# Designs tried in a protein design chat: VH-VL binders against q5slc1. Part 17

Target 1, 112 residues: q5slc1
Amino acid sequence: MGALRGRWAEEEALRFLLGKGYRLLWRNRRTPFGEVDLFMEKDGVYVVVEVKQRASARFGAPLEAITPGKVRRLLQSARFLLGRDDLPVRLEAVLVHGTPKDFRLEHLVLEL
Short names: E, the ipSAE of ESMFold2; O, the ipSAE of OpenDDE; V2, 0.75 times the mean of E and O plus 0.25 times the DockQ between their complexes.

## First folded at step 7 (VH-VL; framework fv_cixutumumab)

Design m1 (at its last look DockQ between E and O 0.73; V2 from the best seeds 0.00; counts 0 for: pae E 2.9 > 2)
Fold by OpenDDE, look of step 7:
Structure m1 (fold): chain C 112 residues (1-112), chain A 119 residues (1-119), chain B 108 residues (1-108)
Amino acid sequence: as target 1 above (112 residues)
Amino acid sequence: EVQLVQSGAEVKKPGSSVKVSCKASGGTFSEYAISWVRQAPGQGLEWMGGIIPTFGTANYAQKFQGRVTITADKSTSTAYMELSSLRSEDTAVYYCARDFVYEYYMDVWGKGTTVTVSS
Amino acid sequence: SSELTQDPAVSVALGQTVRITCQGDSLESYYATWYQQKPGQAPILVIYGKDNRPSGIPDRFSGSSSGNTASLTITGAQAEDEADYYCNSYDSSGYHVVFGGGTKLTVL
């Protein structure tokens, strides 16, 4: 993991989703199509979770939009991890705003 | 194992400039920052600025704003710190360090470059 | 910009516990990072985050925080722990990195 996102942010995102009943399958999983931050399951649906860290004053966090290309790669990554392409996958994002001691989370949901 | 190899000691005249290099050895630049920290003889650590080589984005301590320039060459995995208008107070050991910005620590440090400013 | 302050010197008897404290407004928002420095050497990361130790750092080193303060605790000080210790964080703006003035630890 590099300077683009802190492990603390991912931990908080994970804790947040676990508290909502999500189940973790993989984290920081590398695939031929890119890295999946969190691969989880909720109510029988597989979920690809992108963790984005925002509001860093130093250097500024890359505010990468979830482009159609990004969506495709995340879907491909999910299918790769599942070993099948016939199951529904949902894309979600957790935005982490602030600092390790003073932060808030924003949860976004997108159907793939 | 990643190491930061810094250029050798410098002796400079007041008013001149010095450019110190910091090369990542045992790996290439990743998505981390390189920070520059100096330490005058018998004094504490002082942050000067940093750069994310991948982005080329640099930031500076206010004290050195306008007098320090931090750059990076991704092709050679080398960061540079240039300090101009040198004065005797700039005599110090200058360190580069791998700075995981969003982890809030510097875990790998160079051995330091001694810069002496004297008439 | 925010500053971090720490006592310039403290002492501890061999095998005893010592706490080095850092204070600053930015510590309300950030954890302190702690570095150990011995004469003629570069600083070494010893504690970061809430209470994280890098590999190779003895478990006698621990970190804590309260309000606008952060503390490095050495439980069972060893002779080799004699060194300067610096706390570090971002300033309140989050743009600048700041160091405390350093604490010289003497092991008696």
Scores: ipSAE 0.613, ipTM 0.889, lowest interface PAE 0.9, mean pLDDT 92
Fold by ESMFold2, look of step 7:
Structure m1 (fold): chain C 112 residues (1-112), chain A 119 residues (1-119), chain B 108 residues (1-108)
Amino acid sequence: as target 1 above (112 residues)
Amino acid sequence: EVQLVQSGAEVKKPGSSVKVSCKASGGTFSEYAISWVRQAPGQGLEWMGGIIPTFGTANYAQKFQGRVTITADKSTSTAYMELSSLRSEDTAVYYCARDFVYEYYMDVWGKGTTVTVSS
Amino acid sequence: SSELTQDPAVSVALGQTVRITCQGDSLESYYATWYQQKPGQAPILVIYGKDNRPSGIPDRFSGSSSGNTASLTITGAQAEDEADYYCNSYDSSGYHVVFGGGTKLTVL
């Protein structure tokens, strides 16, 4: 579903987080454990950010769930990209609702 | 690079049906939709519907609801559009296109399949 | 005809700048996508999103939008730009794809 996500939605999520003082390290990075949409840093904490576009009315596509397995793979991806496992890492999501000219964002911290 | 290869031209009688195929090469269906757009002689482009093959869900323009069936076979990377109860007004070129639904554009088009409806 | 309105024809002198417009209520919510079509050929994507140009499309092509109106601008028109141009978007529901009626561009 991430592959079906519009690039516009990801750009808006990135702009939103940059405006909140996040620093971008990598984007759309493939790892053995999956793809990381945005890999960022805020206040000394590394942040994996999953960007999700809500289902399109056109096809009624379901919203992908963030499962415990996906959370584990995101953490594994972060450690792979950092090359170590002793740094603080947080998981977040940005949900993009609406259209390119009329959208809103919902910013969530993912609990494990 | 993805290419869309469509089936050949067809001549049909009024009241019959036509089924046009669209085969993707150089990629899989799982990342995008296939949309169908037709163009009557001297006329503009008209969206008929589309399908996201991994979902299996088709969406149809209201004008064609009930006459068009759009399907996909993931194992052969082929989409199909079937139009029933053909009329002379259905004479057109029928295109398939790779549709990035969430970015709102169609970047790769088939060359078109001419369907002529005549007695 | 369609929920997106285009002038049926526009002409431009070689080397001059031309603007092709597209109007519709849904353009307040969606950007217009622009396709070029030459006789006997399939459409080609020219502009999508706010002003994105796919690889292979000359930089003389640009897009813009304001309110319910979108425009395709060709700066320094060339003879090869003579074609039909279609805008494309969604209807207000977001359920259906809509094309404008097309604009025939003649390069004089």
Scores: ipSAE 0.388, ipTM 0.818, lowest interface PAE 2.9, mean pLDDT 88
ESMFold2 (binder alone), look of step 7: mean pLDDT 89; pTM 0.928

Design m2 (at its last look DockQ between E and O 0.71; V2 from the best seeds 0.00; counts 0 for: pae E 3.7 > 2)
Fold by ESMFold2, look of step 7:
Structure m2 (fold): chain C 112 residues (1-112), chain A 119 residues (1-119), chain B 108 residues (1-108)
Amino acid sequence: as target 1 above (112 residues)
Amino acid sequence: EVQLVQSGAEVKKPGSSVKVSCKASGGTFSEYAISWVRQAPGQGLEWMGGIIPYFGTANYAQKFQGRVTITADKSTSTAYMELSSLRSEDTAVYYCARDFVYEYYMDVWGKGTTVTVSS
Amino acid sequence: SSELTQDPAVSVALGQTVRITCQGDSLESYYATWYQQKPGQAPILVIYGKDNRPSGIPDRFSGSSSGNTASLTITGAQAEDEADYYCNSYDSSGNHVVFGGGTKLTVL
């Protein structure tokens, strides 16, 4: 699972969010419900960020969608990491398009 | 630590086929690619193709399209490369390598399998 | 084009600095990956991405790129650095791996 996304893409997503005033709490944290790519905070809200990279063209694999099931697992992971479920949590994604030398980012809020 | 163990050397006649195995130890076999790279005597490295076992689909270099078949058996953590219609020009060392396709590098290589094609 | 061009041979005196180059159109979109190969051995990853060294590769090895050219630099070359060096990138579609022809480094 860990080898299905490029480290370079995650670093660029992190840099992008830090530049928007997000604060990093944890990265690549494993939970019983899955791995959280970036766990961050912005304006008193905890933010789980999923970093997605286009599937490799070399093997024709389609981009894996962020499904309602994935959204649920991200929320479960956030509650696990916080040790409580009464804090404000937001789920977001950063989609990384292109190549390491010529990329763009798309930043999305995911509905809980 | 991950190791790739390849099957032994083979001597083949023109027109036959060869199937080379590559067994992975350690790590999760499903998530990275196994790529196949060959090297003819005195020549450079030549990518033949690869497979990501998680997706189950293979990708082949154009030069080998139609002659090469790459498969993986997740239950044994083994990838296979089969090259058909062998010619003397296919005499080479055949390597498998762990390929992190999203990081753009191959970090662990097998020791190579020498295939000799002669009459 | 997706072809990668390397000089076939380069020499360096012990302790001196050498640069091995790789040129191709795909290097405008991808960083070159560099492999070292000694006679009778499998290739070893030396540099990947912008300038990343895997564990065990001495810091005298570095990578750089500009335009469609990438370079592997060895500062303070040692006898054990004598080997063939291959750059790697991809074709224009990103579907196929491409290797340069290799550069034989001789340490004098």
Scores: ipSAE 0.225, ipTM 0.767, lowest interface PAE 3.7, mean pLDDT 87
Fold by OpenDDE, look of step 7:
Structure m2 (fold): chain C 112 residues (1-112), chain A 119 residues (1-119), chain B 108 residues (1-108)
Amino acid sequence: as target 1 above (112 residues)
Amino acid sequence: EVQLVQSGAEVKKPGSSVKVSCKASGGTFSEYAISWVRQAPGQGLEWMGGIIPYFGTANYAQKFQGRVTITADKSTSTAYMELSSLRSEDTAVYYCARDFVYEYYMDVWGKGTTVTVSS
Amino acid sequence: SSELTQDPAVSVALGQTVRITCQGDSLESYYATWYQQKPGQAPILVIYGKDNRPSGIPDRFSGSSSGNTASLTITGAQAEDEADYYCNSYDSSGNHVVFGGGTKLTVL
């Protein structure tokens, strides 16, 4: 669903996390279980990052929540990318509020 | 290469309705919106509305709300724009365009469908 | 206001530089998207975002913004650049697309 998300939003999210010491492993990576926006590493822990835009719904597009099903698929995607299922993975979200010229970021952390 | 193929020219009477189709060729309707933009003879571009086929959600310009209906069929990768209660002022070329929801541009355009409203 | 305004017509000598400007309140929040349209043809995307060119668009085309304005600049205008240019953005709600009135560019 990468094309529904603004690339600018992903870039800002990435820049934000890089500035916090995260290391990028993959971006926009498609797996059999879904697409991972950002797959990163922080302090030895692998992190799946979901980028969400929380601006006005253009063209009536709804804001998707991170459902339990989504969490499950993201975990499966992480395990797929890692080629193993015995490593800890953390789920995080970066919410992008606003427009390309006027935005703010919100960082959420969730244990998987 | 993605192309948008639109239906042929229409000649309509005032008060009638017209339904223009826009079929995606060389690609899918996945992950973008289809916007409809019209242009009266010698005039500028005017956005009418759009739809995200993936969600089936449509949005309309205030000017056309209640008179325009935009739909999409994912199985045929075709979007539709129906305009009712036609008047002479609706005479225009109607374009469909691929519009990425959060990218803020329309990069692929149909060739346009000429709709003529006359008595 | 959700309106975008452009000068209806501008001229440029061959090989010279011309700037087409778009103005509107929404441009404080959004970048302008620019389209080129020649007679009998559909619009073509030429500039979007801060200063992005799609593939196939010559590098003589560039975009800029300042305050509530956005500008399309053609550095070294060519004869084939003669066309109508439309700026585009969203209204204040961010849900509706709006176009400027268009600028007819004549290359002398």
Scores: ipSAE 0.482, ipTM 0.867, lowest interface PAE 1.1, mean pLDDT 92
ESMFold2 (binder alone), look of step 7: mean pLDDT 90; pTM 0.931

Design m3 (at its last look DockQ between E and O 0.55; V2 from the best seeds 0.00; counts 0 for: pae E 3.2 > 2, grease 18.91 > 18.9)
Fold by OpenDDE, look of step 7:
Structure m3 (fold): chain C 112 residues (1-112), chain A 119 residues (1-119), chain B 108 residues (1-108)
Amino acid sequence: as target 1 above (112 residues)
Amino acid sequence: EVQLVQSGAEVKKPGSSVKVSCKASGGTFSEYAISWVRQAPGQGLEWMGGIIPYFGTANYAQKFQGRVTITADKSTSTAYMELSSLRSEDTAVYYCARDFVYEYYMDVWGKGTTVTVSS
Amino acid sequence: SSELTQDPAVSVALGQTVRITCQGDSLESYYATWYQQKPGQAPILVIYGKDNRPSGIPDRFSGSSSGNTASLTITGAQAEDEADYYCNSEDSSGYHVVFGGGTKLTVL
């Protein structure tokens, strides 16, 4: 059996979005511009989904902000994956708050 | 394949300090943490603390706070654990491990560094 | 409490099934991670999350949880499974990592 990373937050985010009618195209895809957590489709629109966990209590690691630079890289990644740059892409984020057994999700939608 | 290469065995006097290194080989540091876990002879595993080299943020077990310092050098992909005021009870094998903090597992372990504290 | 407790020793007959259990308050919030350790060797990750196995870990190893407990199950124990097994998780505060005391598994 191949190694499967226990990205529990990403799994929960995916389950959440699938339940909302999103369709998964790719996950954990590496591009020259960075990694895309989830690349999905909803109502004919392509969606780049960034999954984020709140700051870790163990190390106090802050939640990385979605900066303009990151937005640009995510858009470039989407275009790379699609092989075209003439289609609209939406950026969304799923924030995962809590622990693997006790968590809540926050869904943010941005226009690219 | 990522490996963690630790420094060699140490023999120390009580009251002295020891600094153990852990170099990532076959890869570079990422946003994962390096955790330090020790094991006294015939005893269980004991978490000492860890650091996320990417951020430079360290965290310590309460038992060792004030006596242990964990650092990391991203340029050399090396983490360090320094333990001061050594006592005989600190005699143990000290492991470093790659700790995916957001996945909650340690999947790559060093071979351990034996530290012996004796008069 | 931030403590994880395990039975210090258990035995299983060759080919039979054994369950090693870990208990602690933090397990209500976190899944247990399980490590196998043989004499003179570093620990090896065997189970994490709900029931995830890394590459190279036989499928006879499985994980489960209930309430404040987590269990590692070996279905069809082999001779090479004789080892110490440690459970691990975040403590209740989420600020620290804790290990159980370890369980020595003897295969008869």
Scores: ipSAE 0.109, ipTM 0.779, lowest interface PAE 2.5, mean pLDDT 90
Fold by ESMFold2, look of step 7:
Structure m3 (fold): chain C 112 residues (1-112), chain A 119 residues (1-119), chain B 108 residues (1-108)
Amino acid sequence: as target 1 above (112 residues)
Amino acid sequence: EVQLVQSGAEVKKPGSSVKVSCKASGGTFSEYAISWVRQAPGQGLEWMGGIIPYFGTANYAQKFQGRVTITADKSTSTAYMELSSLRSEDTAVYYCARDFVYEYYMDVWGKGTTVTVSS
Amino acid sequence: SSELTQDPAVSVALGQTVRITCQGDSLESYYATWYQQKPGQAPILVIYGKDNRPSGIPDRFSGSSSGNTASLTITGAQAEDEADYYCNSEDSSGYHVVFGGGTKLTVL
């Protein structure tokens, strides 16, 4: 689903999180368990952020749901990228609704 | 490197149909849209419609609704545009383009297919 | 669908700065995308999003927008910049792609 994800939406999500005091470590990193959109840090906790864009009005394309399996793969990806599993990790999502000039962000913490 | 290779020029009579193909020669075909844009001689660009092969979803410009059919074959990485009930004003160059619909741009264009409709 | 309006022609002296404009209601919600087309050739992408320039497009090309107006700016215009320039965006509903009528840029 890489080419279908909105690049502008990811940039807006990043700007939003930077404004909330998150620090960017890596972005768009591939792992054996999937791609991590944004890998960040906040208050000593590593944060994997999944960015989701709602379907384009032009085609009405469905969006990938954030399933329990996806959550597990995001955690596995975080541990792979860190090279260890003893560090605090949090999983989050930013949902981007609307158009590039008229959008709303919804920020969620995902249960592990 | 992604290229879009279109079928050759067509000469058609009014009232007939034309079907133009657009084959992707790289990348993952199903993961973006293919849009169709035409340009009549001396005129501007006109979007006709497009399809996201991954979803099979097609969308058409209002002007062409009912006359245009856009399809895709993922197994051959080929999109098709068929325009029916041809008129002389349908004489144009027909382009296909890779369309990143979530980013609102078309980055790779075919070379165009000239369709001439003559009495 | 909403129309995108461009001036049909503009001229610029070699080395000078030119601005090509595009107006439409949908530009309040969507950025304009800009394409360059030379005679007998397919369009090429020049600017997309807020001000993104694809690889291979010279940095003398930039984009901007305010309200319902978008602009393509070429600083230090060169002879090879002589071409037709099209803006495009979504229509106001977001269901359809619309193009402006195109602007013929002449470099004097």
Scores: ipSAE 0.277, ipTM 0.784, lowest interface PAE 3.2, mean pLDDT 87
ESMFold2 (binder alone), look of step 7: mean pLDDT 89; pTM 0.926

Design m4 (at its last look DockQ between E and O 0.73; V2 from the best seeds 0.00; counts 0 for: pae O 3.1 > 2)
Fold by OpenDDE, look of step 7:
Structure m4 (fold): chain C 112 residues (1-112), chain A 119 residues (1-119), chain B 108 residues (1-108)
Amino acid sequence: as target 1 above (112 residues)
Amino acid sequence: EVQLVQSGAEVKKPGSSVKVSCKASGGTFSEYAISWVRQAPGQGLEWMGGIIPTYGTANYAQKFQGRVTITADKSTSTAYMELSSLRSEDTAVYYCARDFVYEYYMDVWGKGTTVTVSS
Amino acid sequence: SSELTQDPAVSVALGQTVRITCQGDSLESYYATWYQQKPGQAPILVIYGKDNRPSGIPDRFSGSSSGNTASLTITGAQAEDEADYYCNSYDSSGNHVVFGGGTKLTVL
């Protein structure tokens, strides 16, 4: 669990996706290629989910984007976790906007 | 176990500057912030500002804006707080603390550095 | 900027329950963090989030919130609980940390 991401944010993101029919496989899973926030399955497709917090940046914390390099590492991490590279993997992001008592979620779906 | 080790007590003249250090012991800086909080004798806690050592980004309480500078050296796992134009009202114990930005708590505190400003 | 207010002093008899309350507009959006401080010592985190206790903090400490208020409750106060208690949160911008004025708890 990254120190610059609130556990509450990840929990809300997870709850949100579970409510949409996603199934959790791993959370905060470290691989040689990086950490996967949520590794899930939806309709038979494996999904790597990146949880990001947006809005006001406390202590000037930057709002990081999902770079091409990050995408590659997430794909590598997914393949590592699956133990195979022949299955389709989807990359998604849940943006958490706001505070623990007043927040909204934004769901982004990307293709790997 | 992570500890924050602060520099020793300081005695300063009005108008001078003081720079207090805070070194992480038992580990290295991670993706958390170091906050600086002071406490005047018999008074409450007052947040001064903080920095995320990993990013080098700092913010400050409005009260100290322009007079305080917070920096960090990742290579030595040390954060610094420099306060300039010292006045008697700056006499206080200055604490550094590990601040998890998105968890909203400070869980590890230094033992404090006493800064005395007197003519 | 937002401000947090709390009573400067409260007392509780041994074994009894006491509630320390913090009030501020920012508490509508944030949970209060509570710190215990004894003379000559650095503050110690006792409650954060909705009602989370760090390891080593007795379960007699609990947190709650309502509207623009947050409360620290000690159920069955012990002599060692005598200390100053500070609530903490963020201002309206969410970028600046703010503390309450502190509450001195006396255990009778």
Scores: ipSAE 0.651, ipTM 0.898, lowest interface PAE 0.8, mean pLDDT 93
Fold by ESMFold2, look of step 7:
Structure m4 (fold): chain C 112 residues (1-112), chain A 119 residues (1-119), chain B 108 residues (1-108)
Amino acid sequence: as target 1 above (112 residues)
Amino acid sequence: EVQLVQSGAEVKKPGSSVKVSCKASGGTFSEYAISWVRQAPGQGLEWMGGIIPTYGTANYAQKFQGRVTITADKSTSTAYMELSSLRSEDTAVYYCARDFVYEYYMDVWGKGTTVTVSS
Amino acid sequence: SSELTQDPAVSVALGQTVRITCQGDSLESYYATWYQQKPGQAPILVIYGKDNRPSGIPDRFSGSSSGNTASLTITGAQAEDEADYYCNSYDSSGNHVVFGGGTKLTVL
């Protein structure tokens, strides 16, 4: 599977986005095109959010980059989950840096 | 539930090596680590290192760097710890544990393997 | 390098409350994880994260932390709580697992 990610990091990303007025629809939902970490909605736009935790120094685990191919698969997953391909969808990432007691978030919009 | 089943007790001479196995039963390896922790008689717990079997990457405590090798065989769901150049102070119980690296805890422990190093 | 410091021993009367303390610089960044160990047995996870108890751990066990200090609290101590307790965290770099020296809890 992809890069390891702690549940604590996903919970902090979710809390952050809920505080920005996002609404959660699904989390950790599998599709034929991959798993969607957070599937959300904001102001009439569906948002697929990929949560990435920086690689752990403990085992040198590599960080999987968000490639153009990954971006395309996230879009395919959104269309699969919605059952249609004509609704507005935005792709975003939340990068979680640091430790459970000392972290910061980086919120990005992904380009197709 | 996942259980970690370790190989049996070993008696070794100084200067030799020991290889302890740790088999995960009740499931296959996933994206967690197997960590190795030892405990000398009357002493505390000491982390030796670990491996994430799906990545194949190992990390070693500095004290054991150069003497310990940790490996995993995904086909048998078994991790191994080999300690070389044994000394009498390596006499200990050796535990393996399932280590959720990004959650910072070890939830399932093997029962331990006693290694005795003596002439 | 980073160290975790625990008192070697504490005592508690049956039914009373006890706190076992763990101190280290890395605890400013990581929560302490707590393990219980009885003689001849493997350690058992009792507290992780902020204050999470695994299934099967009684609710008399709780965790807390502030600054570089973490605590394991047992309210209403029972005879079966007599054990060694280890805190666990990471060194200052986050690269290596470290354990405290352990605290022997005696229930009187």
Scores: ipSAE 0.382, ipTM 0.813, lowest interface PAE 2.5, mean pLDDT 88
ESMFold2 (binder alone), look of step 7: mean pLDDT 90; pTM 0.931
ESMFold2, look of step 8: ipSAE 0.346; ipTM 0.799
ESMFold2 (binder alone), look of step 8: mean pLDDT 90; pTM 0.928
OpenDDE, look of step 8: ipSAE 0.036; ipTM 0.714

